# VHH binders against Serine/threonine-protein phosphatase CPPED1 (CPPED1), part 25

Target 1, 314 residues: Serine/threonine-protein phosphatase CPPED1 (CPPED1), of Homo sapiens (Human) (q9brf8)
Amino acid sequence: MSAAEAGGVFHRARGRTLAAFPAEKESEWKGPFYFILGADPQFGLIKAWSTGDCDNGGDEWEQEIRLTEQAVQAINKLNPKPKFFVLCGDLIHAMPGKPWRTEQTEDLKRVLRAVDRAIPLVLVSGNHDIGNTPTAETVEEFCRTWGDDYFSFWVGGVLFLVLNSQFYENPSKCPSLKQAQDQWLDEQLSIARQRHCQHAIVFQHIPLFLESIDEDDDYYFNLSKSTRKKLADKFIHAGVKVVFSGHYHRNAGGTYQNLDMVVSSAIGCQLGRDPHGLRVVVVTAEKIVHRYYSLDELSEKGIEDDLMDLIKKK
Short names: E, the ipSAE of ESMFold2; O, the ipSAE of OpenDDE; V2, 0.75 times the mean of E and O plus 0.25 times the DockQ between their complexes.

## First folded at step 14 (VHH; framework vhh_7nfr_2)

Design n1 (from k2 with K103P; at its last look DockQ between E and O 0.82; V2 from the best seeds 0.00; counts 0 for: pae O 6.4 > 2)
Fold by ESMFold2, look of step 14:
Structure n1 (fold): chain B 314 residues (1-314), chain A 119 residues (1-119)
Amino acid sequence: as target 1 above (314 residues)
Amino acid sequence: QVQLQESGGGLVQPGGSLRLSCAASGFEFDDHWMSWVRQAPGEGREWVSSISQKGEYKYYADSVKGRFTIARDNVKNTLYLLMDSLKSDDTAVYYCARLYWGPRVFDSWGQGTQVTVSS
């Protein structure tokens, strides 16, 4: 079920897995290792934001091209190489049916083509990629363009789950698709418990919460309280240690029991004080350690020594 | 409470210049993009210019490109619009606005300052 170069220059998730990491080679602990997390390149948003019209596609995205190229070059300079580069949703700004969506998509593909071929891409769907109210048609378009919207894969004894979090926000036009993910997720979480994974990690675009599990609902930036509690409890029961998200365009997060919610700021448009950046995530046998870097810091100085020591420790 | 106070408007002849100021308080000024928006008599509001948190991105409506310059001073928490080569079509009330991600992108406004360009 290799998606190798079918329809593009990067591998797409197919069959609810990612062929870049065959399970038979990756199911046993082989750390430490690290990966890079980016979020919200969102080609088109900076111009749309500047004019106060975020509902239409955004007719300029040269700044996002430059920023994402900068991110790619910073990643390509890293030694040792990260195991993968995950983009945690909102790949482009124009929602399904909006102008400039095709052009934004082709430009992002072109920029991502420059990622070192030894570094697999992991692509997470965001609300702009599938729509705020997804349909079977908008989900199929995403899957044709980028690969599966939800899937799992193993790296070095760690189970990674990629979820389509828009099904938790508004499944009203695709309830059967949500039900299919729910069933699949329960199966994956059962596997996580049965296999005694070293760690289990979730990527999804919409964070469970921004600071606290008990916070008020923010209908734009967090999942509803009942939904986030149900998901968090399922994740904790299965031994999931951390959820990584984007969507907020600011760094945020907190801890609920032993589950960390990590919200990473944007490569693209910033809605707060954070610089454009990437998150370095180091996985050791005992813990998951992460740090947000500005694009300039990462490209000029690389990864700081304390994280590099963890990466190189055997 | 967010407070935005515009000043610097006035009467000027075509070809003249003005500098508008907007004093901001009650929020972290350097966390937000800021904008100038204007409203001519009998018309809706027209976006004029926006500037990012630290001034690294500046955008202008086509009608003012090359004539207007947006700037900010994050020490004084002040937004500026430097207006050159003014035309009669620039006659409007000019509002300072804060950008915030919500149901309305411009979530806070000043009271406005009148700019009148006439001979």
Scores: ipSAE 0.694, ipTM 0.880, lowest interface PAE 1.4, mean pLDDT 91
Fold by OpenDDE, look of step 14:
Structure n1 (fold): chain B 314 residues (1-314), chain A 119 residues (1-119)
Amino acid sequence: as target 1 above (314 residues)
Amino acid sequence: QVQLQESGGGLVQPGGSLRLSCAASGFEFDDHWMSWVRQAPGEGREWVSSISQKGEYKYYADSVKGRFTIARDNVKNTLYLLMDSLKSDDTAVYYCARLYWGPRVFDSWGQGTQVTVSS
C-alpha cells in the first residue's frame, strides 16, 4: 500500500496538527456544530477483566468489535454529520510488548475504516496504547500507528487540544518528551488567550479528577492532586472550559471553578452500570452541551430534538 | 463491609450435579463483575467462571466449559454456579469473588464451600 493509501485511511495528526481541519479555514466562528466522543473501545478488556487478568492482553475481543462496529454504524447514520469522531484513549487492551497487540490493532483499524470519510478521526492515547510508563519507543510506535500523541486543531473558531496524559501520570522513562509537551501546551494556551477563541476544549485519556478537584488520589483513575491542580489552573487561566476524558469506564465528572471535567464511559468494557455508548457534544457560540447515549439509543433514535435544535440555530 | 458467603457444596459422585450459591451484601452487587475461583488441595487458585453485571457476558475456564453454568440474580444479590457432569478433578474449595479494576482485582472473597467428587 502506497504511503498515500495508508494516509488516506486515517486523517492522522502530523506535525502537531490535524490536516483535516486547516487552521486558516477553521479559526473563525461559523456557527454551531457537534462532534461525537467515544472512549476505551479497548479490544480485549472484556475477556481479560472476566478472568482477572487485567494486566495482560485478552485473547478474545469479538464483543468489542461488535460494539465498535455498532458505534461506527450509528455515527455514519447521523444527519447532519458530526464534525469529527474523537476516541479518548485505550484503543486496544494489549499494552506495548504484550500478546495480541498486533491483532487487536489491525482489527480496530479495520472497524474504524468504516467511519464515513467526511468524519475525521481524532485519536487520543491512553495507558494501554503507550504503556503505564511510556518510553520514547512506545510513543514512537503510537505515533507511527495512530498519529501524533499530542496536537491541536481548529473547528469553527474552537481550539481543540489533544494531550498525552500519560506524561502526567508517569514520565519517568521519557522526561524529555514530557517537557516538550509542557512547552507546547504553554504555547497553545497562550495562543488561545491571544486569539480570543470562541472556546477551548481539551481531550485526554486520564481524567484530572472523577468528581472533585479535592478528591483523594486513586493512583489509577485520576491524576495526582498536585498534577491535576496545576493543569486545571493552567487551563482555567487560558479560558479552557471543558476537559473530556475516558479511562474510568464509567460516566463521571465535576466542576472546578469554571472548568468542567467530563469523564465518558466506554464503548467497550463497562466497569459500572452505564451502557455501552457515545457522547454527543454540541458546541454553540455561548455554551457546550453534552449528553451520553447508549449505542442502542443512538442507533434507533439518533440525536434528540433539543440538541438538534441547538445545532440548527445559526 | 463487603460480604460474600458461599453455600451448596458437598459430596457427589462422578457424573453428578451441584448448584453453588453466593450471597452478597455490603455493596452494589449489580455494579460488579463476579467470579468463581477454586482451589484444590496442594494447588493454587484456579479461575473457573466470571459473569458481568447483568449477566450479558459469561466466561468459563476450558476445564469446565460445557459443564458449568454461571448465573446471577441481582434482585436477590446472589451468584450461582451450576455444575453438571462433575469429575474427580473438580474437587476443590470453591470461592465467590468480586472483581475490581486495577490493583484490587478480586478484592473480595468468600470463605469458600467444599466440593468433593468421589465414588
Scores: ipSAE 0.018, ipTM 0.409, lowest interface PAE 6.4, mean pLDDT 91
ESMFold2 (binder alone), look of step 14: mean pLDDT 87; pTM 0.883

Design n2 (from z6 with D31Y; at its last look DockQ between E and O 0.01; V2 from the best seeds 0.00; counts 0 for: pae O 12.7 > 2, placed apart)
Fold by ESMFold2, look of step 14:
Structure n2 (fold): chain B 314 residues (1-314), chain A 119 residues (1-119)
Amino acid sequence: as target 1 above (314 residues)
Amino acid sequence: QVQLQESGGGLVQPGGSLRLSCAASGFEFDYHWMSWVRQAPGEGREWVSSISQKGEYKYYADSVKGRFTIARDNVKNTLYLLMDSLKSDDTAVYYCARLYWGKRTFDSWGQGTQVTVSS
């Protein structure tokens, strides 16, 4: 198994689990609780986009540093503290083998070290982190840097699944790795069904869909119709209630039967009208309630009273 | 139909100034980054400057930094380029362009406006 670095704010996943949340301590309902979801800090994209050259550009990322520092400061002010902070993929812009990847990675690590040590980081792989067409080598590089690309963990009786969604988009250069995730996922979904989890939640970078399960294939921002339907049906059968994703750089989502698809906008580059922001996700015994906040709004005003009342309710 | 129409070009002396405008219609202007791109005679197109949806981010090619200023008016759906300290090398047709992720680059262009810097 790839060894993740020990210590610090980076509780790197290894062995398909996350040591920050030992299963023996987290298997029983202990809510309400909340967590913060961010997506697409993607150091380098704002500059690359500005020049119209997203494949070879991205030699500056000062704006993403500032925005991610702002996000960290906003999170650190929250009281009570969130259970964890999940970054839902595209951590940096430069894909494997592209210029500035090392520098972007080191700057992101430095910025994330400022997260309050009581708030574990959960890191999800995006297409920029492992490549559009991942290989065993690009996946191994990600795992050395950030921890496992797919894993599960328990918090307060809720099963969280982190998936490498690029295996569903283009596994052509790593079919055995996709097969391993498929087998592991079926096992985890079986556990979710048998254990009567309070909730089961999926994080993956690429959304199943942006508005509707029946929408046209976008060929970049959503999974293909056959793939997304197969995954959605597996999730529904296992009792998964929600999938959280990034990738779109815009807020979006919808519902397919009892499954919510929630697409969260970016900390970094905005491709639409949304402000740079974070999503507050509150988990109660009965439901999962979430709201997107701009970085300014969260920093200046904190979490709104209705959500805070849910967090504090016994 | 996306429509972009540039204006404000002309003949100027070296060291002079011009202000280019681009009237935009047929799309949600404030949803998109906008750019200026120029093309000198016999050459390919060269990116000049870009501005984010609300104007919070502005980027410039090294060749124009400190001399050109990009701006936008989202009420009038108009993009601007203020050009100061013009040089002969700035002679080109200047195009207004929209950035669109579906193309991963510029997807819509105007007809351009000629800027000629000559003594």
Scores: ipSAE 0.730, ipTM 0.897, lowest interface PAE 1.3, mean pLDDT 92
Fold by OpenDDE, look of step 14:
Structure n2 (fold): chain B 314 residues (1-314), chain A 119 residues (1-119)
Amino acid sequence: as target 1 above (314 residues)
Amino acid sequence: QVQLQESGGGLVQPGGSLRLSCAASGFEFDYHWMSWVRQAPGEGREWVSSISQKGEYKYYADSVKGRFTIARDNVKNTLYLLMDSLKSDDTAVYYCARLYWGKRTFDSWGQGTQVTVSS
């Protein structure tokens, strides 16, 4: 019996991979495709934010349910279907041990179960999911609830790496887990280099940086300079082209050498002026194109023609 | 060597209670999630309950929710399962199992203890 069965919960990634995409079938380029990226549904934050109790609170999350439902509906209507739907962390607001965590989790699971079965879910862990200072216990709880916290999968010759970025932020209570991911990542990046993947793409919750690799440390919204530089260099060396993240609840991003950092705003609570939305990411042999859509835009108009044309071009 | 030894099983009437224990040795008990799994005659293994390293998180199968309580004593290296309101359907061999999170599997099992619920 698997540990996943022992949890009786919403499991996706296992054994550091995603079964929905068998590597033997997905390691070669097959043509353009696209996927949908969301971030920070974070059930409970809107209310918590409104009351000024961001660290706690979150006793209401109906709005987030509606927003996420709208997102799911919009995604389900897309034709052709996206290859997958990735959520870049902060799935719910209640951190480990906090009130309403169970209820928020169950509601999010319920909402996400409505995603078309042909559209695999890719779940990234955020600080609200495993804590600002993760422990072996909180990581295990996450893994049992949602699946592996870091893993890789192939889609049409593109290598996707999901990372637990909280290990880079504060691994003080679980240094061995960080080390394990580090070793794993090095192996994955080596594979990327050796196999000459069409593209390599990274998903993580905390951005490397918001605007520039040289920006000041925010201590919350970005990784430290030393950490981000090391990671960026490692990614670049391996041929990673783009890193996607959430966490900022605003659209942001920048470029460092040949690496794009793309920060997507939230499905849930907005801290800036961006609309609730999703990012459409189109992958061609030559390039990766992405665009942020409001939920309304995506629901009403779908994906714009210029992006669709890229997908249709074999 | 990892060792798990269950005890506390027996014959009980419907509505009765039992307390199972699992003595653990040969590993750092407080570093691991622990679980109870049961197997009824002619059926496959069924997950019953899991508990985190420090007992902060507890999970139960729907079939036992509200009736069973999992606990642990990390000083005594012992896992417990308090079973109340027992039903005939609870009849099974109950196994203590260590959850290995890295492999997402149970990697160690006890020999099991028989629980029989019968009038």
Scores: ipSAE 0.000, ipTM 0.242, lowest interface PAE 12.7, mean pLDDT 91
ESMFold2 (binder alone), look of step 14: mean pLDDT 87; pTM 0.885

Design n3 (from z6 with K54Y; at its last look DockQ between E and O 0.84; V2 from the best seeds 0.00; counts 0 for: pae O 12.4 > 2, grease 25.1 > 24.2)
Fold by OpenDDE, look of step 14:
Structure n3 (fold): chain B 314 residues (1-314), chain A 119 residues (1-119)
Amino acid sequence: as target 1 above (314 residues)
Amino acid sequence: QVQLQESGGGLVQPGGSLRLSCAASGFEFDDHWMSWVRQAPGEGREWVSSISQYGEYKYYADSVKGRFTIARDNVKNTLYLLMDSLKSDDTAVYYCARLYWGKRTFDSWGQGTQVTVSS
């Protein structure tokens, strides 16, 4: 398969949208649906972490391959099929310019190609994907490899916004790109307001906060207080109800006013006590509910009964 | 306050065995990867082994693979290093270290325990 053909398998975002979800067909509410959310497969982190060299030491990633394969297999068995599978960043461990990046990328692509074709992939960029300090070059590389770094799409009357959160963390080497996203986001949020979407949901890699909007700034795991407050206010004003993220390699979250921050633990390396897993997100006309599942749970039990339970919650 | 205290070091003959222990306190032990690092005289610190929170993942430096075994007891908050087939080159101060994600490195160290392998 030509590189171009391989790219087509991922239904990569282009032109700031996903072709898999034509807006003209997806702008109206059609009934409840669910999607799967993963975060931080991050091929190479387990080994890198183990050696204490988190920046360069990711020369093995077999565990992550197995874990991600298990995730994919579990997802493929789900009935009914999820509307899409979103990965909330840090796809691989090797940052731009680092060793093993190519190999890790290739292996992840290989694994992800096994996802059912009826389940579009939504790929979010993390700091390992575009660098802690992204540049025009690193962003371009990401876009070439995985698709647009920020984009929107509609599913059954719900507006989904994928953001490059690294622009909020450190845009020092690409201020113009940040500005472009800012403008774009404002436009998207305006659309959300004007169209009275059933829901608006945001995907990004770095969480706004882990527990509280007023928590102390973490140098790594959350956005600065000033930044996250501005974003949160903007989201709330536009009617965004939930922000999903990864990055923390632990389940976390909180609520600010009517905005839920949901941090999902990782498919790959765990930094806490959470199992390797995926989050199931159920969307109804009135509510968004979710639950984190271990890969084992998903593989063994499925979610058919649980979906109904989730729908009944809240 | 995070505290790590190594023990079990000593003098052994080549081919001998030792078991090092590290007692951890002042933090949630089972939330962290733990590691052994050693420093030989006149040399820099060398990573030896690491173990995940619940021991699911274990990694070793090539120099000790097949000879050393890392383990932990989360009930006792203790990290272990079983050292078999010791060589003169294994002579070093062995440190227990905690990995911290925010710092992306070892953030806490014990005082170390001396291991001397000599005839």
Scores: ipSAE 0.005, ipTM 0.249, lowest interface PAE 12.4, mean pLDDT 91
Fold by ESMFold2, look of step 14:
Structure n3 (fold): chain B 314 residues (1-314), chain A 119 residues (1-119)
Amino acid sequence: as target 1 above (314 residues)
Amino acid sequence: QVQLQESGGGLVQPGGSLRLSCAASGFEFDDHWMSWVRQAPGEGREWVSSISQYGEYKYYADSVKGRFTIARDNVKNTLYLLMDSLKSDDTAVYYCARLYWGKRTFDSWGQGTQVTVSS
């Protein structure tokens, strides 16, 4: 949907939007279409986890490079091409100010440069990208490196919202930045209500919940009960149908009223039994259908016929 | 109720070999990375090796690379450490440990098995 900038630089979100999808071309329903969701390539985590010390930056990430290259190659083989490829946070493992962060970042950029230029990238910030307790400085570093930490864009009459979910977990060192996102989000949700979008979809790193809106707080993998209920109610009121997240390194999710929470497992380090993988998300006029594929399945067999039939029918 | 029981330690001459085993029960063994950690007298615990849920990733401390091999048998719920070319510096109590993200590190340990390398 967009051409590379002069000099071969891949496209970044700026000005709270994504230029790859100009609203004039994308504001009307033009489905069905699909996109690919990955999460948590997190270059460095496998080594750090192996030693039982996840707070270190991890000094090896060759396995994550190979897994993410495998993901990119699987995506590049897909026909028709997906509308975009979203990475749902924790792009690299080393937190701001930690060793190896620069090298992990440059290696991920190199790997992502191999994504077919016809497939725009959508990059979501995770807690490792901006810190567990973000500051104005850590957010600015992310934005210089990857683009805006929150923004919106339209694809085929569907409004997509990308949120910095760390502002909901711990905004204590950046309260004005959280307030700015809150105000911006209320404006975007008002737009979604007024326009009666075909669908509205949220990407954020931290899931609202893993199984049920009423579950206990786990103090790391979900948002607090009061926070997630407030957000979910705002999303539902605005007609948001699904939230996609990573962070858990396992597949999970559930439904609260008419809102689906979809937690997608990792490209990188697995913390449970799921294979390394990607999620295919198909958007039709009536519904949003998604399925998690292992990297091997997607590379060897492509998208299964039932999903492909939805993609090809209009 | 997580139970980890190490065995296979003993007295060995330098250059000798041992095979350590760890019987696991009370949890889904193949849902977790497993590790060996050792502690020499008067020292802190030192990570030795880790293995992923199905053995696709294996990692070793530099001090043991090329000499030790980690393995697991998910049918028998058993973790192994094959130790070759043993040195006096390998003398320690060896513990089997489970990695658990809820604690972001090791959450369960066995009682340990003594390995003594003495000439």
Scores: ipSAE 0.633, ipTM 0.870, lowest interface PAE 1.5, mean pLDDT 91
ESMFold2 (binder alone), look of step 14: mean pLDDT 87; pTM 0.879

Design n4 (from k2 with D31E; at its last look DockQ between E and O 0.78; V2 from the best seeds 0.00; counts 0 for: pae O 7.7 > 2)
Fold by OpenDDE, look of step 14:
Structure n4 (fold): chain B 314 residues (1-314), chain A 119 residues (1-119)
Amino acid sequence: as target 1 above (314 residues)
Amino acid sequence: QVQLQESGGGLVQPGGSLRLSCAASGFEFDEHWMSWVRQAPGEGREWVSSISQKGEYKYYADSVKGRFTIARDNVKNTLYLLMDSLKSDDTAVYYCARLYWGKRVFDSWGQGTQVTVSS
């Protein structure tokens, strides 16, 4: 049984890295590539939202299944294949200890198994995945189910950092885990600086901010002003150019100095006017370009020619 | 300021029909889920129905499923509830409500409209 068969439904992060991308092969720039970013499939939220009780798990999630299936099908049709598919948290709606969590998890796993095997899955943890106030137990459960909650990997000379942003929101029940990530992050950022990586990109669930670094604290949709400023400064100092997130169920974003915050709307429930969709992110030596697509657009038309041209240009 | 105003309530016989309306103003109506909630005398509030931003998704309480139809007109900023085959148990004040994500609750309510089903 090949090590790949033993690894379960998909490649999981282990040992704070992703085996699908060996660092020895991926630490140098090899040319333009692209990846797909989704956020918040959040099985159960549409129903929960409809009833006005978002704190509890929704008892129906057929719509989210269909939407996520459509996303997977669209991704699988793309040519050339994306380097990976990242989901920026809130995989399911039922928080730890809530009803339907097991069923939602199983259904999501089933849907995600249909992703092409050549497209590694990168999973980010959200507050619904590990709780608004994570504990050692909830984090462990996540890690057991989906893989490491924070990790790094290289793709073509680009360093990717996956962070558990819930540690920045409320680490009160697991301060030691937060501290561990903090130390780890500092080390990773040091590596980024020392190796002069082509790019450094961060994935997390909760955005630093929605529109501006100076915006008011939302207490839910963004990190506190003090926290986001500290992180942003740290990222900028290390040369991170872009942070991707979900959580808002709307497209949003802004810039702080030379750092871009990109908030992607959801595969699942929409809170605004955005369609259900995915973000295509093209990485060249000089720049990072991204565009949000509806599932319908991506399914029917694929990636637009101008983005494809960027990928083909060596 | 968010404003919701219900209308269309009244007295109707069992088996009859009513159409409720809710006029919305002061917010982006087409960006929000809207709901009907009712409260019978001496009872708590009961969720009746919800509709997504564009009407793609509609949900109903089991007690009204098959009899009530929720709809919306985003051009007119109006929410509707078509009530057919009314029963005595449907007697209540019916409220139009908006959901707010940050609080994860209904954050705005109308004044309500009285529906009385009696022979």
Scores: ipSAE 0.015, ipTM 0.316, lowest interface PAE 7.7, mean pLDDT 91
Fold by ESMFold2, look of step 14:
Structure n4 (fold): chain B 314 residues (1-314), chain A 119 residues (1-119)
Amino acid sequence: as target 1 above (314 residues)
Amino acid sequence: QVQLQESGGGLVQPGGSLRLSCAASGFEFDEHWMSWVRQAPGEGREWVSSISQKGEYKYYADSVKGRFTIARDNVKNTLYLLMDSLKSDDTAVYYCARLYWGKRVFDSWGQGTQVTVSS
């Protein structure tokens, strides 16, 4: 059982697994099903961005509270219920050691406790949650607050892998932790290849790429070309169908061979034209179909009929 | 080529008003937050106000709250700053700036327009 009291939404990942989805219960195909992906609520960023001072903690986050409350309300209205709600990193804005981090964390916990108890949360670490250059100490703080930084779980015969992508960006202060994830990941990818899972899906905060595997390295928003190709090739060899990410605060993505890179825009601060929103991800026996909704669209109109028909097929 | 051109500055008396404009071209104006930043003689640049892509979020430095109003027209690709109740401390060159997540947050600047508040 997670460290949280048994009546709540927080089933913090421990032991590289998520107790909300025991493997013995979820290892056979039980689809179709769907889940909701959000990214970058990042309490504090809107104000910090507005002033051009993103390196300090961001001293106001009322807008992110309201946006995330709107997201939770939209999710709670959905029928049938999604199997889980994943937040794809940058939960809060203040990095380890910055002002306001505790207050932002407590406010996000309070908002997320309003998620319907039947909808487990899946939490992905972002660079703001563990630092741009993580240490054993910053990773341990994240794990105490939110649960393991990397883990796997099964839902309806689908293997989901949650990765700490900051280890691929800058492991210089925690090389043994990166090595542990690398070994664990190779084991999980072997399972994906051999265990006849219906699909394998990766969540990580930093996207492999924004448009093309061959694109130039971006300052901040993609993994380096050598790193992303190594990961993408491992994922493809193991049969991973899609990687979902945040971090870019804009919708983006592309396809490399049979692997889709899906970058989802933010619940919080927008860096482009996209509205604040969530992504509906429908998993059928044959494919994974997804669509980004603004918070207003999802609240007022729900999931469009074509996606709902896929959810209801069997 | 990102182009930002400010206008509307001038000499005003304390308590007066001005409206600054910034014509934007060479980029997708409605994809970006925009800001006004000012620089008084002998001082560093001071952030004044920012506005989100659609105008749904507007922020002001404490020194100008209640006196200045930021606005944008995404059809005309123009940023505005309406300045009321001007005081001598508002004397500065006012710059229009684009926000962009890169090595520097304010990545593009206009040439500025002078605002002078003097009796």
Scores: ipSAE 0.726, ipTM 0.893, lowest interface PAE 1.3, mean pLDDT 92
ESMFold2 (binder alone), look of step 14: mean pLDDT 88; pTM 0.898

